# Ledger of designs, part 180: miniprotein binders against q9h3h3

Target 1, 235 residues: q9h3h3
Amino acid sequence: EDGFTAEHLAAEAMAADMDPWLVFDARTTPATELDAWLAKYPPSQVTRYGDPGSPNSEPVGWIAVYGQGYSPNSGDVQGLQAAWEALQTSGRPITPGTLRQLAITHHVLSGKWLMHLAPGFKLDHAWAGIARAVVEGQLQVAKVSPRAKEGGRQVICVYTDDFTDRLGVLEADSAIRAAGIKCLLTYKPDVYTYLGIYRANRWHLCPTLYESRFQLGGSARGSRVLDRANNVELT
Below, E stands for the ipSAE of ESMFold2; O stands for the ipSAE of OpenDDE; V2 stands for 0.75 times the mean of E and O plus 0.25 times the DockQ between their complexes.

## First folded at step 15 (miniprotein)

Design xE16
Fold by ESMFold2-Fast, scan of step 15:
Structure xE16 (fold): chain B 235 residues (1-235), chain A 85 residues (1-85)
Amino acid sequence: as target 1 above (235 residues)
Amino acid sequence: SPEEIREEIEELLEKAEEKLEEAEKKFKEGVDPRKARELLMEVFKLLWEALRLAEKLGNRELLDRALELVRRAWQLLLRLRELLK
C-alpha cells in the first residue's frame, strides 16, 4: 500500500476513542429497541466529524454495541507502557512470548476480530448482524468506525476479553460466521495496538495472531482459521 | 536534489517536534487535552511524510530520527486516549 497508510489509520482509530461514541448498551436498553437504533445510525451514513446531512451533526469516534454481560476491563495500560519502555531499554529480546507475558502481568488481555468493508449496504448489513449477535449474547462487545471524510473502507471490531484464551477467540469467530459474515477476518490483541506494533515493525512481530477465511460448503463453523504466528491451520 | 529533499525532511521533523513538544506540555499541565490530540494528529501527518522522504533518500539517520518522534507521539497519544476515553 502507498506510504504509511496503515500506520496513519491506526493512529486515527486510537484518536477516535477520544471522541463521543454512539452506544447501544444492552445492559440498560431493551433488545426490542435495537432495530430502530440500527436504522437511525447506519455506519455507512454516520460521519466521523459530523455533517448536517448525516445522522450526526457532531463528531462520532465509534458506533458500539455492548452486550448484556459486558464488563469492561482494559487492564493496567499505564503499567504496560512503562514495562514496554523498560524492555526496550534493557536490550532483552522482544518476542511474542515477551509481549504475551507483559500483557498477562498488566492484565491487558482483550483482543479483537477485525473486518474491513466499503461503505454501503454490505457494511450496514454486516454491522446489523454483529450487533444482533452481541445483544443476543453470542458476542460480548463490538464497534464500527464512522465514515471518514476521505472515504475508504470502514472497520468492524469484535472484541474478546482474553486473547490468550484460544477457545474463546475461536468461539467468537464461529459466532461472527453464524451472523452471516463471509469476508476475511484478522485477530489482533489490544497489547499490540496499544504499543503501536504494526505489520512492518522493527522486531518482526506478527501483530495478527489469527486469520479466518469463509469456507464455502466446508465446516460446521463456516471458516478456516489460521494461526498466523505458527502458520498452522486450526480448523 | 538530495540536498533539497534532506532540507525538506529536516523542516518536517522540526515542525513535528515543535507541535509534539506543545502537545506534551498541554498533557503535563492537564489543560486542553483535545488540542493536544489535534496537535498529535498533525505531528503524525508530518512524520509520515518525513518517513516517506527519508526512505526515498536512503538516509538512515533521518529515518531513525523520524521513527523516534513517532515513538514519542504514539506514547502521548495512548496516554491521552486513556485520559479522554
Scores: ipSAE 0.625, ipTM 0.853, lowest interface PAE 1.4, mean pLDDT 88

Design xE17
Fold by ESMFold2-Fast, scan of step 15:
Structure xE17 (fold): chain B 235 residues (1-235), chain A 85 residues (1-85)
Amino acid sequence: as target 1 above (235 residues)
Amino acid sequence: SPEEIREEIEELLEKAEEKLEEAEKKFKEGVDPRKARELLMEVFKLLWEALRLAEKLGNRELLDRAMELVRRAWQLLLRLRELLK
């Protein structure tokens, strides 16, 4: 049941990329306008397909905040996909290391910290904290899913440029914690998302690279981060 | 009954495969990529229901068949995203 839910959310997220986004772009919009924008478009109220009574009349795929230094680079996703199909037909073992090499070769390096929250005040509050951290420069870019017609949890994605840059991934986690986020976080490289790697994958790969848990009275970071692929504590 | 659930799953899988083939055809012909995407979202809805019922039934064969269609639909969805992004 849980496995299928994760796979369903992954497919919906991919489809949402193709619909219009509601964006607060700090590259062109004064930071002073953020609070009004957050009040106008709380993610718990923005509907996926524009229901009557919601803030949106048209479909919305994602609600996003771009930092002042945000420069999108998705790499060569088409080349990655072709190489992935070739790898599968080659009979070579499919491992985290092999996928890492494909990602590096095709410059598909971005990744994201994920948090799943039920629609409501806690989701909207968490998103507001993340959005402020992005506009203030502690994070580069983030997005949150709108409310689905069938309900269910919504996801906040906080991106980093390079999943192979462990320090950068950990710095993003620290900034998320500093923004007041206390829920479980998992880190997924976009290469896994593009290749459809999720909980019940046939290659038995762990679908995320890192896991972050909030720690009261812990380190200065406020969290404990685990490398899931290698089963090693990073903090 | 288990037999009725099995028949329901097979009907869902058949409908999903038909819609998936239609979406694949539209993609190959370069015609109406947004309609192909709409068909794919319908395919996923059918497959999620098939997966739920197959797991409840405990039928590994039907579960594997549904998962294979999910992987095939996912490949097309990724290609469509590249075109429409």
Scores: ipSAE 0.257, ipTM 0.624, lowest interface PAE 3.2, mean pLDDT 85

Design xE18
Fold by ESMFold2-Fast, scan of step 15:
Structure xE18 (fold): chain B 235 residues (1-235), chain A 85 residues (1-85)
Amino acid sequence: as target 1 above (235 residues)
Amino acid sequence: SPEEIREEIEELLEKAEEKLEEAEKKFKEGVDPRKARELLMEVFELLWEALRLAEKLGNRELLDRAWELVRRAWQLLLRLRELLK
């Protein structure tokens, strides 16, 4: 049914972080090896819990590509969590501004563009384009979910280091479009993910900050980016 | 009937809380983190069903209780993820 499918998928995604990842790390692996790695681990064929006859016999949480300049910084998630619990018990209003301030205070600044695609050629092709953009330096890091359900959609996450840097978020959108991606994208800060802000949240917060739709523009292909909270077109 | 639905919700919430307490105990003792994760995924399944039924019933008290258990379960899931990533 419709009830809480998005919330359950979010919980499954968080749980998947705890299982082994298949990683192409461009910081230590030559770019010439990427095509063979992509052919070995197409996301439509890699199974979440392992299967004989799939590329993996053991569970895989995520398939990821790290860029050559990628430097992970998750901030102080434990401090953020403690502050969030205190805020909730205080009875003070919970707003996008309050969450933004907690994220800044605890240096939990990363965020991601999300795209959902059905298993198959289009997913594998989109992932290959994103992976090449990461290895070539146009994007910093990305991951894609393995196949968990027959007919279910998989998610590609393309990360930026600072969700408060609007220009950086928009630059990542442009790079995703330049990689040939035409589907709907939404942008979610990791602070929302860590604190459980989803579709049916208790505070009536919009669960994503931006939405990107593909369109042809002038002499180059581009996108229309909407600030969802303010309902304002940015491009 | 509404009363039978209420009983079903109460049963789901009781089962979820018991499993959540077991997961919390395993986390505190540093024992079986993967089993704690399995218990939490079962807790979420129970709570999503409880919320679905509570919304249909229109019962604010049951909705509030279910959401409080979701908050608690989500906080433990995040702590496990930080420990095991």
Scores: ipSAE 0.696, ipTM 0.880, lowest interface PAE 1.1, mean pLDDT 88

Design xE19
Fold by ESMFold2-Fast, scan of step 15:
Structure xE19 (fold): chain B 235 residues (1-235), chain A 85 residues (1-85)
Amino acid sequence: as target 1 above (235 residues)
Amino acid sequence: SPEEIREEIEELLEKAEEKLEEAEKKFKEGVDPRKARELLMEVFQLLWEALRLAEKLGNRELLDRAWELVRRAWQLLLRLRELLK
């Protein structure tokens, strides 16, 4: 539990993008096949580097579900990196607003709701709920990490197209809650991921923009959402 | 002792920089991108330990050196991801 576990997990997650993915693609696969696919590839059993005793013999970076309307756009990551290097040498303060402007300029707009769960039934059940919401069109795309060699918690990432679109971010949170998810959620824009903004970053930036906590009763929606960048409650 | 911790940090930083330079060279030459990724994961492990020890020691200079290597390693990891995904 030192201060760099989250940082190392972030580096592992970036490296995992480079290995093969197990994908249920609703753009080309009938929704009726989802339950069989989920049973074949429960994330608590799929191993990161393959194991004859697991569903996979070869390395798997991510297990993902693509919605029928999903069209990926990562933006200009190369231009973002060049601008980031220039910013670090410019003397300008590095703030959430400055990073937001870099992201907009280079069209690196995607972001994700994150949930961390221990390997086991609850993780597999949560993933199945998210996957069904994606295939049914309530969410656009999601992925979950495979089981690491050392165990530890796994992460489910639920993506939105534009982290600057508050309504879209809140709509995704609502859909996650409707899928039965009750754990803490945090929202991280991909620009923070690409630029290496972690918990212990040198600029003392909060590594997430939004936080969602389950709330039972009293509200029109199932959660309380905080905009951490501006310290404003959205719900 | 503080001297022993300092020596350990310096050894970790030296190993990390050596592996990072090897990974950077492989990337620049367009060879062994998978080995470059392997080296970078080792670099991060060394640097996270160096940062933990540098924070414990309270040495800003060593912290700054470790974070600069993290910056370089992260930039290369992202470039490799763009190449290999």
Scores: ipSAE 0.689, ipTM 0.881, lowest interface PAE 1.1, mean pLDDT 88

Design xE2
Fold by ESMFold2-Fast, scan of step 15:
Structure xE2 (fold): chain B 235 residues (1-235), chain A 85 residues (1-85)
Amino acid sequence: as target 1 above (235 residues)
Amino acid sequence: SPEEIREEIEELLEKAEEKLEEAEKKFKEGVDPRKARELLMEVFKLLWEALRLAEKLGNRELLDRAWELVLRAWQLLLRLRELLK
């Protein structure tokens, strides 16, 4: 409907991984330094390619916070890619199940809750809440995109280590809500990101696994979570 | 006309493939990975426009060709990301 804006933003996000990151690493930096770091690097002001008027003069791909217990494991992305090319050549059907099997086989299990916000106070406030939750141990790791030259919405990504662990995914959603986040969230496994599964993919796969909407008053979780592929409410 | 739109799509696909081949060569030779990334971002812009026009035209063959190039470009972008991250 909107052309291929989501696909291009996904390509830009992948390309951004290759530029330097601004990282608050709670494994080596005391939690008391976080507020000063957040004030120095508000995501609405950090520019993608650097600007004399911004906090950064050099390109920044991502602004990230690593929790004290964070232990990165990207799995075997190269093996995943080779298996994916073989699967496409084989003529076997491409389904959520086959992608899940590839991800498990190659240990590419991480995934993320995504939220998109316009540059400004609400983005900076949301990021600060997420960053504090990470440093306090309620979340594992998170990152936020810098401001693009053309503007547009920025993305906050809150990672979980295993997208097949539904309880872990739902626990992360609860922690995001407890941090004061009320906007729409969608959950995407990194295997979909690496293989280029977006809104207009060739295989007509739903590009996200879950959707979370804020619920005032009724939910013990603070949200309603939908399994998007199966159209089944989980909460 | 449908013929003019087809010619525009074919021109976009040809330009995208040329830039993609240049990016692939730079990656294989280990030369200027940032230029390879710049070329890939240009390839994606060309391919998104080709896909938009091919959908409007309703031409399955051109849609399939554009998507094949998108997948090829995406795989190279992932390889570059793994190398440079």
Scores: ipSAE 0.719, ipTM 0.883, lowest interface PAE 1.0, mean pLDDT 89

Design xE20
Fold by ESMFold2-Fast, scan of step 15:
Structure xE20 (fold): chain B 235 residues (1-235), chain A 85 residues (1-85)
Amino acid sequence: as target 1 above (235 residues)
Amino acid sequence: SPEEIREEIEELLEKAEEKLEEAEKKFKEGVDPRKARELLMEVFHLLWEALRLAEKLGNRELLDRAWELVRRAWQLLLRLRELLK
């Protein structure tokens, strides 16, 4: 990666959480309204800080779709922060296992599959596929970033409720692939995001737990999923 | 020169710390969290430049100082975000 682009994008993403979200909530809105909503708010056209010439005149942090069964639980983020500060001032080693235990103790278990796409038709098409999978119940929740003033790639985040549940993480990957997504996917637990742990960090932690690559071969379409920490193919 | 780059890094770190302290003050005073966020985004921009220059210079002490300010700024950003949940 060039310089601090990943760190900058992570900070912008955290800041974006604080601005209004543009949400299709399948818990309260009929599924039949989704296609019109997607046409009204294509992520390649929705602007981060608002523009009279775009679908939004006011700032939008995220464009999101909530599934019928979605029940948000961010856990005890404040307790996680306090424990993390205590750990950093202790003599104890900071390892993936230590972070995993802090996350479990404080119930900060969510994680997400990430895909980065340039603004345009491919992004809008990919988002529409993901949104339909959420509304149809194959995925729980997803969001996509609006177009930044400076341009650049946008990110689609597809969440799972428990990063320690490997089967659930793999099921989400399968549902993303079934929606027609063929690009590279990486999976990151929110505990790493909340604690500000990036690709390059002083503790040599890898915030990406899994990587998924589309593979068309044999008798079935599917993906190769790699456990990044253990360098093991999960298939 | 290396000394000129060092001075530039120190100026960036000083400006970042001043803005971070102002953001921390606004958080303690209970002002609109988005006001403190505006300052934090400026802090991050200053720190990314300081880190780029410190890496080029190869100065571990300046890198560590910049990353410590990033850690403080990140912790405050997360606290501000949690206030709006």
Scores: ipSAE 0.710, ipTM 0.890, lowest interface PAE 1.0, mean pLDDT 88

Design xE21
Fold by ESMFold2-Fast, scan of step 15:
Structure xE21 (fold): chain B 235 residues (1-235), chain A 85 residues (1-85)
Amino acid sequence: as target 1 above (235 residues)
Amino acid sequence: SPEEIREEIEELLEKAEEKLEEAEKKFKEGVDPRKARELLMEVFRLLWEALRLAEKLGNRELLDRAWELVRRAWQLLLRLRELLK
């Protein structure tokens, strides 16, 4: 729906981090067990707050797959938040460059490619493709939201460790496309997510750095990537 | 009427601020962060409705007030999330 649905979904996503996660961890679980795990926990059927009729009876915040080489590094989120609050009271200009520097200083560098899909077969199929790419080592880590009580689109998040590493961000896009994903993708640094910076904000910041669209009849890549912040086409 | 919409927005904003202050108090007291989170989700629901009505009314002052409460609520939500590491 219109209005502030996207903003509320962002708040619910942050809140979901605080509930238990269903995780396939390839660092400790054989890859041969993935297909059974995916069949047991299809994201279109896993419910956010639990339901006896679903795969889960208890709340689930996220369904995630960790790659063999996954090493989490959230940086200093607390320091980032304190610096952000100080910046807002300082009267100094707030620009994309300022936020980028704040993120670098506090090592809050992760970011993610996002895709939004309606509950159903296409969501479950897309998630299975992403999960296999993670377990096979083409992607590092990914998560997908469970089904909300009221329904609505679900989100798949595919993470990279450094949003300032443009090559790494583009390599992740390529791997997502190679996994068979054809829908619109947008890339958002976690620094914007943590600070609650939305599409419409008083500093005129674009929290989406990249946009990827699937292209037919092209060369090997199959996607066209736009640098949203600078309005420059990269591929 | 515009006057009725203004009163509705003001009531929503006051309820949101009261619940936000309760959530801030719970955070400061060190209670289970998920209880403060429940209050914050109610705060966000009230604020989204206030913003929808304020946009319809075209009232910049009410929009600014609602967005400031969203900022406060979001910062507290992040603090609660970080407590669970």
Scores: ipSAE 0.735, ipTM 0.902, lowest interface PAE 0.9, mean pLDDT 89

Design xE22 (at its last look DockQ between E and O 0.77; V2 from the best seeds 0.00; counts 0 for: pae E 2.1 > 1.5)
Fold by OpenDDE base, look of step 16:
Parts: sequence; structure tokens; C-alpha cells
Structure xE22 (fold): chain B 235 residues (1-235), chain A 85 residues (1-85)
Amino acid sequence: as target 1 above (235 residues)
Amino acid sequence: SPEEIREEIEELLEKAEEKLEEAEKKFKEGVDPRKARELLMEVFMLLWEALRLAEKLGNRELLDRAWELVRRAWQLLLRLRELLK
């Protein structure tokens, strides 16, 4: 991806949060209705702006599934931002450790595994597997981007409550792999998104904490997880 | 030429700043957050091109100006997002 495409996609993703979501909430909807909902709203056919002939007539920001244990907690994002601005003006060194401490202090701890897939059957099948894992309680919450007009890649995001909980992050990777997902996964804390930390940032901070690669015949997890900050394999 | 690239970057930054100020004004006036969002998306597109060119030119000053505008735009987008959650 040339230039600032990843940063633009991040901005578009945040902008999409402002439009209505198509949600399956396992807390209020029986799990037996999931298959019908997936058939009604396949991500490859749901359009970002409600194009004619799409399952949606209105704009859709995201398609999401909430698990039974899902509790939205965004922490103190405003306090985080204020502290980040103060830190930038202080001239103090900014490190991944600094961001981790800011996140902990303001309780902005959410993060997500990301996968990018071309529109089509493979995407819809991957999403169905993830959605089922969420409804079955193996994952807390997931979302997928609707189809864009340009037919670009769609993103599936699988959230964890705490990016500092390495075990929880690895468990989510395992659940994603168990759902049949074999593509590359990247893990990004939401704090990096909220602070506008891109890959080309002046502090040389990597917004990706972990990478997961599928491994045939490997460990019980079916993946190799790399800690990008320390360049160490965790699995 | 390097001079032409510099001029193009300055034009992009000026246009981005004007649109950003308009978006900030719309936000402050309580206009539909979606309109401010549309402007911000345009701002980001301008800033990505400005950054690309500034990196190519190796001009630190222009890079810093572009990144400051990115920061402001990003903060506004976050605030807009909070209103519609």
C-alpha cells in the first residue's frame, strides 16, 4: 500500500462509526436466528451507502455481532487526548511504554485483531465463522466493514477488552483460527487510533502490536504470533 | 522542480486548513455532524497528498505543518464520532 492508504482507511473506519450499524446482539436475540441474519446481511452484499439492490437501503457504517458477555467500555478518551497533547508539548520522549501507561491511566484498553479480505464468498464465510464464535462466547464482539463502491478489501475487526492482557489477545487469535481463518492477522490497540498514531508517525511508533500467521500442523493454536514491539515470537 | 513541488504542498495545506476551519465552525455551530465529517474526509485526502510530496521533497517544516493539521482533523473526527454514538 503506497503512501498514506492505511491512515486514510483508518479515518474512513472512524467516519463509518458515525453511520447506523447492522447489529446482531446475542444478549437479546436467540442464537438460532444468527444463520437467517447472516443470510439476510452478507457483508459482501451490504453496501456502505445503501446502493440500489443491496440488502440495505440506508447507509451502513458496520455490520456487528455482540456476544453475551459484551459490555461497551470506552474509558476516558477525552482525558487520554488531553494527556497526549500535554505530553507532546512537554518534549518528553514518547515510547510504546508511554502510550501503554496513558492507556492504562485512562482505561482505554480495547484492541482488535484485523483481517483484510476481498469481497465475495470467502469474506462472507469468514464473517459467518467469526459471528458464530462471538455468539457461542469464544469472542466478545466483532464487526465487518460493508462493501465499498470501489470494491476494495473489507476488514473484519475482532475486539479484545485489554490489549495489555497478552493471554486474552492470544486466546482471541486462537478462537479466530478455530473459526477457520487462515489469513494474516494484525493486532492494534484502539489507543493508537484515538491518538492518531499512524505507521509514518514522527515518533516511529508501530501501531501494530502483534502479527499472527497461520501455521499448518503447528501448535494447538494453529498460528505463530509475533510481538512487533520486541520482535519476539510468543507462540 | 523542487520549487513547484513546494508550491503545490503549500496550496494543499492552505486548502486543507480552510476546509478544516470550516468543519470546526460547522461543529461549533451545531450543524449536522455528517457535513463536518464530509469536509474532514476531504481534509485528510489533501493532507495525505501534502505529506507524500513533503516526504519526497524532504522538507521538515512542511511535514510538521501537515501533521499538525492531521492532528486537528483527527481530534475533530473523534469529537464528531462521540456525538453520534
Scores: ipSAE 0.680, ipTM 0.926, lowest interface PAE 0.6, mean pLDDT 90
Fold by ESMFold2, look of step 16:
Structure xE22 (fold): chain B 235 residues (1-235), chain A 85 residues (1-85)
Amino acid sequence: as target 1 above (235 residues)
Amino acid sequence: SPEEIREEIEELLEKAEEKLEEAEKKFKEGVDPRKARELLMEVFMLLWEALRLAEKLGNRELLDRAWELVRRAWQLLLRLRELLK
């Protein structure tokens, strides 16, 4: 259950940020080239370190698509980390509201919907659907991990620009479902990632803000979305 | 036995701290930052196992020591990320 697998994957993800990325950037690349790019670099075939027989000859940290409207803003991550260290030594209580305020103060507002899929057709199909949604403007930015030597599940991250904007987060969930994705989604604000706060943290914080489960509705297909911090269904 | 598990945790933490100190030294001196990253990934592997075992025992002192090492390792990893982008 809680074998620190998520924590290990998070550390590996941070290390992967430091290696080259394979990027389809809709801001500078015609949308008509997307399908060829997806066929060349399926995430189940792109390897982390450029194994023989891979479409990539060099290490790849991430495979990413940037939408036409993508405007990167990681915020003041350095200031966030400094404030976090000071807060831990101050004796003040650390709560979810504390993390939210730190994120707002330092403009580290991005977050991501996460899905974990085994290598193979299901992963590649899900990624292609997400990538098309990004290029078509329904989503802003997404990335997927390459295949690791050990196998295991890969992750697709679909970013939103403001985790405090609940409507925007729910709209991204809806766009993911419209792309045909039916698996469990979890939403994690980037502030938790940058501060190294995962499931087994010493403050017992819940780094998963929302959980989305696919649910067929009477009218249209949709999601049941649970606010994990407050145990409130948003639907 | 609980005593064998305690000894295993202590060995994991000692090795993790040794590797972390080596990584911190390499980063501070500007020597071989790729090796520093490699050491940090090894540190995390050791610390996750130490935490898993320490939680099983409910040993507060070993848990606190492990979490402090995680904090130090994570901070160095983020500094390396900024340097090696």
Scores: ipSAE 0.438, ipTM 0.761, lowest interface PAE 2.1, mean pLDDT 86
Fold by ESMFold2-Fast, scan of step 15:
Structure xE22 (fold): chain B 235 residues (1-235), chain A 85 residues (1-85)
Amino acid sequence: as target 1 above (235 residues)
Amino acid sequence: SPEEIREEIEELLEKAEEKLEEAEKKFKEGVDPRKARELLMEVFMLLWEALRLAEKLGNRELLDRAWELVRRAWQLLLRLRELLK
């Protein structure tokens, strides 16, 4: 496997933000319409660039569900970029702490749990569970990538509004597990996405803050959560 | 050979920088952001290959040059995305 597959997937994800999204918006659409919408747009069949044989003839960047209480706030991304350039030219160490402070200063607080699944029934089933949890209010917002032209795994992103709120991040993990999700999850703050912190980055930063693994039986949370930066188990 | 790998990396970096400069020019001229994005996706493909070869070669100067171009390309991609929000 090439060492830069994760980096390219990250670039493709950012680029996909610029194409149209298929959105179920629970703020303006009755929850009773969700099942029909999910049946119409299963992520394993929606194509990235459109295909007459798929649910979409035109390009789709993301398939998303917005919760009833969803209030987007991306913060000051332009100010974050300027501060990042200044930090790099200052000679000051680039650490998780300095990135956290930049994010707080510029209100770029959102983050996401990521799961990667092969196209097929399991992906569609996982997405449906996540979408229902969003519409029912257990999660705030989520999106899933469409099927790539080349194939490969698709990604489900489940957002929280504040990556510095550890309890909120862990509550989202619990809600994902309660929705029946058993695969590996990793949590990445959007500040890392915006600044290009990948798996193989030149600052040697861990590209994600948390990792969640499903644990069969015994755990009250249904998962083990690891703080990846400090290599400390939280659950 | 190491020299052949170095030449291949330098060609990849030159092509990537040329396309990146074209994307930066399109951004400044206010053309459709998606056109500049198409160039940036090509830039990333060239740079991932350059980085793979530079790591194999163990050449820090070439690694640093490739990562600097990745940084420029990524920041431009983010700016293009922000234009469409």
Scores: ipSAE 0.759, ipTM 0.912, lowest interface PAE 0.8, mean pLDDT 89
ESMFold2 (binder alone), look of step 16: mean pLDDT 87; pTM 0.866

Design xE23
Fold by ESMFold2-Fast, scan of step 15:
Structure xE23 (fold): chain B 235 residues (1-235), chain A 85 residues (1-85)
Amino acid sequence: as target 1 above (235 residues)
Amino acid sequence: SPEEIREEIEELLEKAEEKLEEAEKKFKEGVDPRKARELLMEVFKLLWEALRLAEKLGNEELLDRAWELVRRAWQLLLRLRELLK
């Protein structure tokens, strides 16, 4: 049964931030080393809590690739959390607009394109394509979850700096498609991640802002991007 | 059996709240943050099962109680993440 698999995966993802990451950092490591690193740490084989049969003996929270220009900025998450608690106890309506304003006020602006894939060749191939795009400078940063003990789908997250910058979000989608990715993508702002806005949320909010579907049009690759919050097709 | 399902949900909620209170205490006292995280992951497993059963039973009061515990657990998980990142 499906149950609350998406919600549990979200909680596991938040918890995973607190464990060590396996990082290829293009700011300090030559790009020529990437293929060997990808071969050493395929996400379908790296285990969440380590085991003798996997590439890791110790727990791994995330496998990540940092681009040459990567500069992390999480904003004021503590201020966001306090304001969120006040909003919930106020009895005022909780809407996409109020959450957007909360995020802007506290500078929690990052967001990510998400793809969920079963462990195996397709996941490893997709991750390799994304990682190369990051190292080549077409994307800023990406991470992929390790294999959970219970199994299930893994997630690749491709980050952008500002979810309110529609052009930047669309440019990231184009770069993901240029990297050979054809699966469904959804875009989620980190404010929704931090506040626990997932599929079965109490507020009945759509947990993603954008959806991207691969489409071939004649001789060119393309994607259809829908702005789910405003119900408008962008491409 | 609706009565047995109700009893199971109440037991799950009681166990979740007990573990959540222990995790909250560890966070407040500044001790064992990784054990607090471990307790929270157990809390979420109990609450997802409670929600699944409450949804099947169609009991709004039990659903509301379970979601309130999810809210508290998520708040603490975010605080721990900010502390340990």
Scores: ipSAE 0.704, ipTM 0.887, lowest interface PAE 1.1, mean pLDDT 88

